# Ledger of designs, part 4: VH-VL binders against Peptidoglycan synthesis regulatory protein ReoY 2 (reoY2)

Target 1, 183 residues: Peptidoglycan synthesis regulatory protein ReoY 2 (reoY2), of Halalkalibacterium halodurans (q9k656)
Amino acid sequence: MGKWVSVAEKRQFLKWFLTQQLKRKDAKRILEYLLQHYHLLEQVMFTEEIRGRERTLVISTLQSDEPGFAFYLYRRKIEDPIRALGELQANPADPIYLILHFHGKAQNHQYLQMLDSESREYIKRFKQFQAYKEETDSLIEAVLIENEKKMLLQQIDEALDLKDERRFKDLVKKLQELDRRSS

## First folded at step 20 (VH-VL; from cc3 with heavy chain K55R)

Design dd5
Fold by OpenDDE, look of step 21:
Structure dd5 (fold): chain C 183 residues (1-183), chain A 120 residues (1-120), chain B 107 residues (1-107)
Amino acid sequence: as target 1 above (183 residues)
Amino acid sequence: EVQLVESGGGLVQPGGSLRLSCAASGFTVSSNYMHWVRQAPGKGLEWLGIIYRDRSTDYGNEFTSRFTISRDNAKNSLYLQMNSLRAEDTAVYYCATEKSGDSYSEFDYWGQGTMVTVSS
Amino acid sequence: EIVLTQSPATLSLSPGERATLSCRASQSVSSYIHWYQQKPGQAPRLLIKDASNRATGIPARFSGSGSGTDFTLTISSLEPEDFAVYYCQQYSDYPLTFGGGTKVEIK
């Protein structure tokens, strides 16, 4: 079950969301319909999970990596917003679970407050995962740079031993460039 | 029979406050979407705001800071708290409701209205 | 906000004549528009729902048409009780807004 959110709050948030560019332009009609018919908006619950037992809308902005639109109706996937809207109109009393994908949703406090506890935890885990990934990538890059520096230093020493001035100058330039990139 | 009766109107000075009441009968206010609409003398209709079944509210942009819509379920009544009143707030104030189960923003039932006059 | 412009402001006609009232929206409102009738000293009464559907108890002489930005209320044959002010109202977007009204008066 989703967290209780007032109709006014839902309306305010969806109004903002509609200012975003949607991947599926025709999906906009669904959200507009919900805003125009707030008896349906009352049935909307925000979530991050698709459950087979739940009627679930998935709508994404252009800036997200997720598909633009999907409607899950008891394990049936509908990709036509018009058909999805028809189903909502035919069954206005049934719960509507809404998944929204947009840039920065993990940091959007208003959105997070509207999610149920399970969905919030999901977002939290995802955020942590992204953070760890970023940290790992940074560490890998640092190690690579360090190894490259070590190699260049060895080569510089060799050039000095061989009294190869040209090679020495070239290698020093490379090292300086590497230092600049790593700073 | 559905009936709405507004009260609380009268003369008030600029900067003053007034609380209007709308007593409902024949239906439960908590089960319906309730609206306030006003009409200045000789002018058209102006939507002020709505209170949803969950008690949350939405207002016209210019009214959000000065007007507050609320209800008392026990009294089956709707209220409009108006603060910082201005001369341009002079109008007949109507409460209206939609039919139960509908949310098409159609005003099916209206009160008779109560007159508010803001003047020094 | 969506602005509704009604025309004409005043329509002078005789009983039995056809009345045509216009309501124009500043942007598309699809069919999300209602019409109201208001007689002097009375509250408005709902006439037409969603551009073309008569409300309960409304005589057949009243009809609505239109979509998008242009809407029309038609009274096929004016009765004495039809002389009043008529308002259109949209719910395509918040805030809800009304037109300025058309007064139908006796010629």
Scores: ipSAE 0.869, ipTM 0.934, lowest interface PAE 0.5, mean pLDDT 93
Fold by OpenDDE, fold request of step 23:
Structure dd5 (fold): chain C 183 residues (1-183), chain A 120 residues (1-120), chain B 107 residues (1-107)
Amino acid sequence: as target 1 above (183 residues)
Amino acid sequence: EVQLVESGGGLVQPGGSLRLSCAASGFTVSSNYMHWVRQAPGKGLEWLGIIYRDRSTDYGNEFTSRFTISRDNAKNSLYLQMNSLRAEDTAVYYCATEKSGDSYSEFDYWGQGTMVTVSS
Amino acid sequence: EIVLTQSPATLSLSPGERATLSCRASQSVSSYIHWYQQKPGQAPRLLIKDASNRATGIPARFSGSGSGTDFTLTISSLEPEDFAVYYCQQYSDYPLTFGGGTKVEIK
């Protein structure tokens, strides 16, 4: 199900990837081992999905919001890189699916070229989702700010009606702060 | 019996090109990792590059632009295309292979080498 | 690239003597070091694999040790056929690199 990528290309990319700071430092050993043993590297396929029937490594950079390391041995999740490496060493002929999380991977052409069409689509959809989410969140925030502003204005009017100078001043300050924050 | 036989060496002028061949027997080159290693006269060994089973290649840093490793499965042969040759490229060129399908970058089998002399 | 420095460059010994050859890496290579023997006019021969494992057919007098950056090839008792050049080689990182070699010569 994975896309075929040459060993040379894998090596080149992983070499670059290893220049990144990994969230789990001990996960570095796995990638290094793969690079050192290209018969295992031959088994590596890049993906974005975890499937229960596949051995899947998940490695993330420090800048990623994803977990630093996981190895899915079929349905078993292993969080110890040493154990994961041991399994790879014990079964060198089995496919290795590799999920890499790093900043800007959706725009990394080299990475995208190594992914199968489904994985690329996954990334694309995920990116779109994030964009929509951000937009939605922004809209929500704007609405909340507007509502807060309206409320403050009403309260200000009330304070004025009650000739509560102290409250008035406090509310005005809050309104000013809100305006600054929303700018 | 595994055997590697290099050929194609000789005298070439600086800036010239040369293609070395490595004929393999006793195993299939397409199923093994094949390497080129050279040795300048009286000097040490220098790894030039590898061709993987998928035919992709990696090279030493200084060889990527000038040297090309390839193979012909039908002829069970490995090749080293060398361009823009320099005096420093004067060396015995060995082809080597790793045992079995494992990759530990150990050169289990070597050819006898072919001498390349780059001189005006 | 990883630089392997072998010492001494030349080791002059007599048959029956113990030979100790050093290989130092510019950075840690774990145990990913091989040793080769090369006799005059011949291609190199794999001697030790992964720092300490004798290759097939290699006599017991040859042994390898070390990890990280410092590695040693030992010939417990030199035989006449052991006088040759020995190279270490790393595969911890590309490009693969060899040491400069140690020539074991007869005193």
Scores: ipSAE 0.879, ipTM 0.939, lowest interface PAE 0.5, mean pLDDT 94
Fold by OpenDDE, look of step 20:
Structure dd5 (fold): chain C 183 residues (1-183), chain A 120 residues (1-120), chain B 107 residues (1-107)
Amino acid sequence: as target 1 above (183 residues)
Amino acid sequence: EVQLVESGGGLVQPGGSLRLSCAASGFTVSSNYMHWVRQAPGKGLEWLGIIYRDRSTDYGNEFTSRFTISRDNAKNSLYLQMNSLRAEDTAVYYCATEKSGDSYSEFDYWGQGTMVTVSS
Amino acid sequence: EIVLTQSPATLSLSPGERATLSCRASQSVSSYIHWYQQKPGQAPRLLIKDASNRATGIPARFSGSGSGTDFTLTISSLEPEDFAVYYCQQYSDYPLTFGGGTKVEIK
């Protein structure tokens, strides 16, 4: 399942990742250990999925909405980085699947290159979803602005009909402000 | 018995290139982490870089653009390609290895070194 | 990079005396320090692993201690063959770095 990535590439990426603020500060120790002991780093594979048969580390940055740390040892979930590290140290030859959550990971080319094909596909789908969401939100906003403009215009007409100069001026100002915000 | 034998050193002009070899015996280079370390005359030790078991490499920051570490599994040999050599590169160059495939960045075995002199 | 500073640069002692060599790191390296011995005209030899573990074949008179930023190599009683240059080396971070070395010479 995992894509082969060189130790050098893993090291480079994780070194960068460690410049990020982690939600769980003590999780940093695990990554540092991996970098310091590259025979373990050789066993690291990047993924986006948790599978019960895989030993999987999950580490998240502060900007992520995901939990800061989890270690899945088959059917066991370990939330203590120290304990997780101990397990890794005890079994250095076993594969380590690593899930990293950080802002912009879907656009991070280096990260995507390290992922297996399935994981890349998941990221791609996620990216598409985000794009659609953004588009939808933009459309909604546009509609709301248009509606507000329509209302203001109606009110302006009313003010004119009533020869209410004060109201007219106020409404025009509001309309101008709205136009500025929407541009 | 583990043995490392460096060769290829000599006199080279500034700007020149040189390829050093490290012939290993008693172990397989592809199964071990191999390093290059140099020592200028009368100076300390300087780590140049490592080649991992997967053939990927890491270097000291100042060497990344000029030096290249490689290996030939068939010949059980390690290489250091040095380009754009400078006078400051004058040193004895050692190859070293970590034993047993462990990665504690300890140099368990060393070659005798080969002298590289960069001078006009 | 992590800078290792060794002191003193030169240590002049007599056989039988105790030698204490210091290695200070510019930042914490935990216990990720090795010590090497180098005799004239020879390649370095690994002495101490991970701050305090003697390498294979290293006499008991050699010991290492320390953690974090301060490390010490001790030779309890100097033998004639112990007069050499000693280097500390860290692997807490890349690039790997060595100290400047301490020369233990005969007084």
Scores: ipSAE 0.866, ipTM 0.932, lowest interface PAE 0.5, mean pLDDT 93
Fold by ESMFold2, fold request of step 23:
Formats: C-alpha cells, structure tokens, sequence
Structure dd5 (fold): chain C 183 residues (1-183), chain A 120 residues (1-120), chain B 107 residues (1-107)
C-alpha cells in the first residue's frame, strides 16, 4: 500500500541527508534550493528508477559507490548541477524524481516508506536475495563438509582393511581437522 | 480582491487555550501557503509556522508542542490552536499568505491581526 | 536559528533626507532577504523581495542591496508616509526569522 509523503516529511529527510558529505559538493545547492522553495519540493517523488521521459535527479553521498550527480531529462543526461537547477526552475509544475544513494539505504525505514511501491519492492527483493545467498552458501558448506566426512570414513575403512597404518593415521588426522572446522 | 480576516482573540488566563481563525476571500486557502506570525506589543515580528498545500506543517522551534495550525477547505479558513498559554504569548496574531505560484516565503498579504492577551 | 540584527534601532531624519537601514545575518543567507514596512496600527507591507527587487506598487525611492550576511534598505528621499518601522526577514533556513526592526521617525 502506498503512503502519501508530505512536504514536511520530505523536508525532514532531506535535512538529515544533507548532514552527510556529497560526492559532488555543488549538488548540495539543488537540495537546499528545494528546501527553500517548497512549491518544487511538492513535486519531488523518491524513486530508485530513472524515468526516461521525466526529470530524474541522482545524488550520492561520499560513502556510496554510485556516481555523485546526474540529471536525466527527456533522454538527455546533464552532469552540471547548476544547469540542472535551471531546468527545475523553468518547469516548476512537473514531477521531480529523486534517487538518493547513501550507506544503509536498505535499512532506512523512513526512506523506504517514502519510495514508490515499485522501488520499495525492488529493495525488498534485493535484501531477500542477499539473505538467501548467505543461507545457501552456509548450506553448501555444510553439505561439502558432510561429503568430505563420508569420504574420509570410507578411506579409513579401506586403510583398516589393507592394514595401512600410515594412511590410517593421516586420515584420522584429517577427520579430526574436519571435526574442528565443523564443530 | 484578496482579503484575510483574523478573529478569536481576547483575554485568556495563563494555562488556557484559544483558537484563532483566519477567514480568506479572493483566493483558495488550500491552493496557497499559509503562515501565522505574531508581534508582542512594542516588539518585533515572530514567525510561528506554515501549513503547506498538503496540510503538513512546520513550526518555529518554541511552538511545536503548544500550537497547531490547521485549515478547513470548505470554509476557506485557517486556524491556530494555542494551548498552555503563557504571559509571553501576549501579542497581535497575523495570518499571512504568499502570492499564488512559486514559493519564496515572502508574505504578500496579511490580515489586520487579532489581539491575544494572556493574564490573570 | 539565523539571527538578523538591524541597525540602527532608531533613525531620526527629516523629510527629504536619505535613510540607510542595515540588516546583518548571523550566517550567509545568499540573497534570501525580504524587507517590510509597518506603520502604527497596521500589518506589515512587503517592500523588497530577494534583497533588491521592489514588490508591486512600491515607489522607486525604495531600494535594496546586499548578499551573504550584509543587507541595506535605502530610502532615497523620505516622504511623510515613510516614517514607520522596517523589518528584514530571511528564508534561507527554518525557522523563518525577522530582524528586530529599525524605526524611522521624524526629527
């Protein structure tokens, strides 16, 4: 279900976001301008998707791996924040889609509640995928350890049948190491 | 013609409550940014807060817990609910609006003000 | 909170004289300053927007200048109706704040 995001909520979050250092220092001016001109802030929609036929701002903190600033307008990409600000001023009634990149985004509940439904689902799916990957890696390791134990026990039985004392001792040491790794 | 008319001022005791009204004509309150500003007798102006078009609000730091700005779109009116009033709240209270369009936080239109006196 | 300091507090002048009013901000507000005039018993009236732009219907004798922290309102030749209190206001950051005012009074 979607939640209407108020100007006051947008303002509060952007003030918090601006406590962090931006990759492009001059992009700070755009966010400050939005805070000072709330008729534009009303048009801001938080998203994770570049809208090719709409205005989309991308702004990143220093801690993010993403590009510091980009502005997309009708299939054009503008990398100068001052020029992008001019476009926002010229078309004040049009939507302003805003993509913010910062550390801890997937765990920031305030931000997630401000996103459109499609962007929220993308982040939820990504978070679940990472959890599944971690669980799967753990299960694979456990299966590999179990299979190695089975092979060692079979090889120990073979060494006992053949009375190969040196091999038996080596295999028992390997089994003991595997037990320590899995215990 | 744009007109703002405040009402509801008067004498109240400390700790009391009062609701001020601002009746607007010549424009639609819900399409504009509405503010409350006060002025203690013989003193300067103090911004109390704003109500945005979406009804969300922001306040001056001192007023967040005691004052509430609201509006009634059907009556084209703005309200200021004041609770836990103190002597220092004695002032003329103005409603103000910006000219329709782009917001620059300039107060283009003001009401005449309504006097609130907080004393025993 | 951004503090606006207006000086002088009172300016005593005669009609025809030039009035110069100062507004100093505690931090940079770029050009996000407005000026208002308030006559006794009346609500304030917007004079100057964004440091230097006269509001609609304001006579040419009123002008504003400045940027950053230092702003000036100038009345080139005082008329009888100009004796009032003048306030500056910033909108660079919340809370919106006003200066303490400069009273321009007849000498």
Amino acid sequence: as target 1 above (183 residues)
Amino acid sequence: EVQLVESGGGLVQPGGSLRLSCAASGFTVSSNYMHWVRQAPGKGLEWLGIIYRDRSTDYGNEFTSRFTISRDNAKNSLYLQMNSLRAEDTAVYYCATEKSGDSYSEFDYWGQGTMVTVSS
Amino acid sequence: EIVLTQSPATLSLSPGERATLSCRASQSVSSYIHWYQQKPGQAPRLLIKDASNRATGIPARFSGSGSGTDFTLTISSLEPEDFAVYYCQQYSDYPLTFGGGTKVEIK
Scores: ipSAE 0.664, ipTM 0.859, lowest interface PAE 1.5, mean pLDDT 88

## First folded at step 21 (VH-VL; from dd5 with heavy chain D102E)

Design ee1
Fold by OpenDDE, look of step 21:
Structure ee1 (fold): chain C 183 residues (1-183), chain A 120 residues (1-120), chain B 107 residues (1-107)
Amino acid sequence: as target 1 above (183 residues)
Amino acid sequence: EVQLVESGGGLVQPGGSLRLSCAASGFTVSSNYMHWVRQAPGKGLEWLGIIYRDRSTDYGNEFTSRFTISRDNAKNSLYLQMNSLRAEDTAVYYCATEKSGESYSEFDYWGQGTMVTVSS
Amino acid sequence: EIVLTQSPATLSLSPGERATLSCRASQSVSSYIHWYQQKPGQAPRLLIKDASNRATGIPARFSGSGSGTDFTLTISSLEPEDFAVYYCQQYSDYPLTFGGGTKVEIK
């Protein structure tokens, strides 16, 4: 279940969100409608998880990798914002779970404060995963660079042993370039 | 029958403060969306702000720092705290409410208003 | 904020005549417009809801029309009690705003 958030806070946040470019322009109408009819806004809860028992809106900004719009009415997926809006209008007393995808949402303090505890944990885990991935990628890159450097050094030694001046110069340049890239 | 009665208006000096009250009957203030609207003498209507059922509030941009809307459920009353009053705040102040159930920002019920005069 | 401009500022008519009042929004407000009537010394009264729906108890001679930026309040045949000031109000965006009003006065 979603965390309780005041109508004023919801309004403020959604007004900001609407300043973002949405992937689905016609989804904007839903959020505007919620802001215009705050009895529906009272029913909005922010979440990060789609649950079969919950009526859930998913709206994404252009900078997100997620689909632009989806409305989950229990086990049915609706991709038409107009139809979704109609359902909301027909059932104004039912809870509305809202998933928003936008750049930097994991670092958005206001958004995180509006999420339920489970959703916050989800975001936290996601951040950790991203951090680990970044670290792993960095380590892999470092290892690759180190291996390449070792290879070049061996080749340089060989060039010296063979008194191949041209090859030596070329290899040294490559090594210098590699050092520049890794610094 | 729904009824709203404003009180607390009067003469106040610039820089002063005043607290207006709106006593409601025929409905519960905590169940409705409550508004304050003012009207300067011979002028039009100006929306000041709203208090939602969860007690959170929104204001017109120019009023956020000086005006505060609140309510007392036990007294079934709405309040408007006005600080740093200016001459241009001279107006009749109305409390208004929407019908219960849904919200369309329509002022279905009005009080008769209370006059506030800010003058040195 | 959304600015509502009402015209004319004053409308002088005789009983029985048709009154046409205009409300123009600075940006589209869809149909999210209400109309109010205010008589001297009284609080405003809700007249029309969402551009075209009469509020409870409002006579049939009152009608509203329009969408987007241009709205009209029409009184088909003025009664003596209809001479008052009329205001439009939008709720498409916060803050809620009113028009400047149109005074319907007796000629």
Scores: ipSAE 0.866, ipTM 0.932, lowest interface PAE 0.5, mean pLDDT 93
Fold by ESMFold2, look of step 21:
Structure ee1 (fold): chain C 183 residues (1-183), chain A 120 residues (1-120), chain B 107 residues (1-107)
Amino acid sequence: as target 1 above (183 residues)
Amino acid sequence: EVQLVESGGGLVQPGGSLRLSCAASGFTVSSNYMHWVRQAPGKGLEWLGIIYRDRSTDYGNEFTSRFTISRDNAKNSLYLQMNSLRAEDTAVYYCATEKSGESYSEFDYWGQGTMVTVSS
Amino acid sequence: EIVLTQSPATLSLSPGERATLSCRASQSVSSYIHWYQQKPGQAPRLLIKDASNRATGIPARFSGSGSGTDFTLTISSLEPEDFAVYYCQQYSDYPLTFGGGTKVEIK
């Protein structure tokens, strides 16, 4: 189901993640403990989904909108990193599901390659939605620009009919600005 | 009885290559964290790297390009491939292992070492 | 990389005396320090793990203390077999590093 990720890969990524500032400073201790005790790091699985009957750590950087720390254990939510660390130490053979929130996650190739297949699919769908949103916004802007151009051309014709030289010059200047934006 | 026996040391010219072996008995190398450590004559100890149970490796900063740690589960043996050798690589090379279970980067068992001399 | 500075470089003492060896880290390593003993021509031997815990088979005269950056190995009453070189080692961060050693020699 999930992609196999080596201890060395997990260590490298978590070292990078720790160069960023965490929302919860004391959550840093959990990640440092995992790096120092690689028998636990072996049990780490990167995911985007809280696991119902498994233990899940959620850790966020300062740049994220998400809560800084949460630990889910058998439907309980533990907000104290020290208590969470104690549970990891007491149960070293159990899986450790890890959700990381940081800026640029959807574009981080290394992270995406480490995610389980379900989490990776979620990120792909999010990318597609963002691309669609940007394309739609661009199409709407293009229509608005074309409508403004038509209005300006009509107003230019009216200024010529009335021999209004100042208005004509101003309108032509506005039209030139629109032509640059639509090129 | 846990035992580690290094071999493959000797005299080699600068720029040469050498493969060291570490034969293990009394435990399974694939179930343990295995390390290489060296000691230049009259000097202190220097960690070279680790091979994890999943075969991935981490190295000291200076060794990632020239040294490769591997293992052969069928022979219950650990290897250190050293390339582009320099005079500064002259040392006794030890393999070491941690006790099974939890990892604390403590070197509980050591071999007796094998001497590598890099000289023209 | 974390540098471990051991002092003194050499301790000249007699059997029965107390030896005190220092290890200072360039940054905090919490309690993630091990101590080793090495005799000439031999591999190192683990003495103390996690700053203060004696390894299996290590006599009670060996003790360790400290946390953060300053660590001490104490041998309460030197035996003839204790004259050797002692190294500290940290595992707070990679690369794993050793101190330069303290040689305990007979006066």
Scores: ipSAE 0.768, ipTM 0.898, lowest interface PAE 1.0, mean pLDDT 89
Fold by ESMFold2, fold request of step 23:
Structure ee1 (fold): chain C 183 residues (1-183), chain A 120 residues (1-120), chain B 107 residues (1-107)
Amino acid sequence: as target 1 above (183 residues)
Amino acid sequence: EVQLVESGGGLVQPGGSLRLSCAASGFTVSSNYMHWVRQAPGKGLEWLGIIYRDRSTDYGNEFTSRFTISRDNAKNSLYLQMNSLRAEDTAVYYCATEKSGESYSEFDYWGQGTMVTVSS
Amino acid sequence: EIVLTQSPATLSLSPGERATLSCRASQSVSSYIHWYQQKPGQAPRLLIKDASNRATGIPARFSGSGSGTDFTLTISSLEPEDFAVYYCQQYSDYPLTFGGGTKVEIK
């Protein structure tokens, strides 16, 4: 039937998560309430997918580029944590799907083991894509710097041929700055 | 009628081990949140830990390495395994439970306790 | 760890008098405080839940108040059976902790 995540494991992870700064400070109250009321914590399921026919909480730390808080209930989106808490209290036996966004998620083995299989695969693919993007951006920057340097050297030669001392000195300063940036 | 009966207390030498039992009647142990709490003679109350309905546990900070809470659903019983006992562990040991339903960490029902004495 | 400080340690009163018992938390616990009564040789008995709600079967002379860090248990008119030790307990965070107790004695 798959791996069961214990209440003690959920509590330990959420305590750690709350050491980080949240984008929406008032969302902290929901997580604290779950920790204090373990009959609700029993219903928490970690996921990376909004469940359209179920209740889904989204809570993000300050370092994430994701929205700070959202609660999805059927076709509605609730952005007020206090109203979301009221719904959790009113339906204590229903599953609570929880999406957490925080720095280092793809490398957090404890969190990955708590997720369903589709959510784990999404995080692994995101990590691979991010590494590819960083490599590509680095190569593009290097090419742009080389092209600018080549252009400056050409302009310096032209200034020397025309005996334009002012322009020559200005171009040499620009080249020196470009060399420092590429270090 | 809800009833909790602790047993297994007694005299133990320092460094020894002891297993306490808590027999429950009038409710199902596996459907409730069960706790152990102790009280040294003439002293206040000290929470030892909880066992959740899924059998996972949490403990007071000082007890995680020496004490283990467990449950036997077929016998409707709760256990406390205590190892490496010290004189400071001398106390009356209570099992306690909350009312079923929502969890507010209130101890609605207590046993009468079992005395553990750790002495040379 | 949240420390609960109860005062006074001992309260000497006569039957019919009002008892006021204090519990202070080292940090805010909202209203997540319970009160217990314990007589010699007996297990504790739950009196007050969530700072102010009387448990079932508890006489109306017992009442609780407070929030945040400061909490009070009041016994409006002491009866002979009320002479006991009283403990506060918090559940805002683990470990669950109890105060040191207030002993209510006959003067």
Scores: ipSAE 0.770, ipTM 0.894, lowest interface PAE 0.8, mean pLDDT 88
Fold by OpenDDE, fold request of step 23:
Structure ee1 (fold): chain C 183 residues (1-183), chain A 120 residues (1-120), chain B 107 residues (1-107)
Amino acid sequence: as target 1 above (183 residues)
Amino acid sequence: EVQLVESGGGLVQPGGSLRLSCAASGFTVSSNYMHWVRQAPGKGLEWLGIIYRDRSTDYGNEFTSRFTISRDNAKNSLYLQMNSLRAEDTAVYYCATEKSGESYSEFDYWGQGTMVTVSS
Amino acid sequence: EIVLTQSPATLSLSPGERATLSCRASQSVSSYIHWYQQKPGQAPRLLIKDASNRATGIPARFSGSGSGTDFTLTISSLEPEDFAVYYCQQYSDYPLTFGGGTKVEIK
């Protein structure tokens, strides 16, 4: 299920999207073809989910961590844009679902307006998940640094107790380096 | 038989407005891609815009603010609303259509055109 | 926008002669180019589709070739009814654009 979007709106958005750097340069041809042949563009629906009953294009920009290109012909994954384009050309009346990955996707008002409610919710949840993950990772890193610092301090004390000057100096250097990294 | 008949042309003063009509027969305008193209006297062809089957439109960059393409399905007609007309808008205005089911931006059928003259 | 430049602006020939018309695009349009014929007082008529395909009812003496940026319309042997203005048109990108036209006139 996809949200209805006018051809004009699709064209405008995709034209903008094509100004972005794509991970797969050869995927550009597919989008260009859609823009050139608006009878196919009429069949395009924007989505965030891959469904086995749909033909789904996935195209990502360089700044995305997602794969650059995939075409899901129902349950079959095709990674060749030429092959994918051939399929679209052979069946121009069939729906085309399009997933686009790009920087600022979750904040792109125009894109969000072209998505159905389910897809919008998906993006929202994904964003929340990413935020939580980032926070968690930051906390973990902080804890690890703190623990390492504590360990170094203990070792420094030990070196002092043993009057091991060489070890002391080395440990102090490590501590200083750790402090620089954590600042 | 496919037929397109433009009307509404005439003399208009600069800054004025004019609405052109294109009456279609032999096909349904709502099922086809409809275009407006103009030709200044002794000059070449200029694409003005398109109305898609979903009624959305695209225009040449210089026409977006002044021209509006629309259609009336009940009348099987295409329209071109032109505002803030200028002398350089003087031209024969054609409506054109692509074959049904095709979208290769080829103008398969043309009207006879209607002349618009913008002059003080 | 994509600019199409047609040359020559005017081509003066006699019946029976070969006519070669050029259309150059400011950027690659692949094969997404059409040709039209327009006679005085008439609307244009689609002549060639996608660079090389004759439209329905178009005589075999008309042919199109080219890809990328350079396209050619050829009339192998001019008939009296072929004296007209010819336009190329691209649909590789919006807005759709036409060339300036080539007038084929009788010498």
Scores: ipSAE 0.882, ipTM 0.941, lowest interface PAE 0.5, mean pLDDT 94

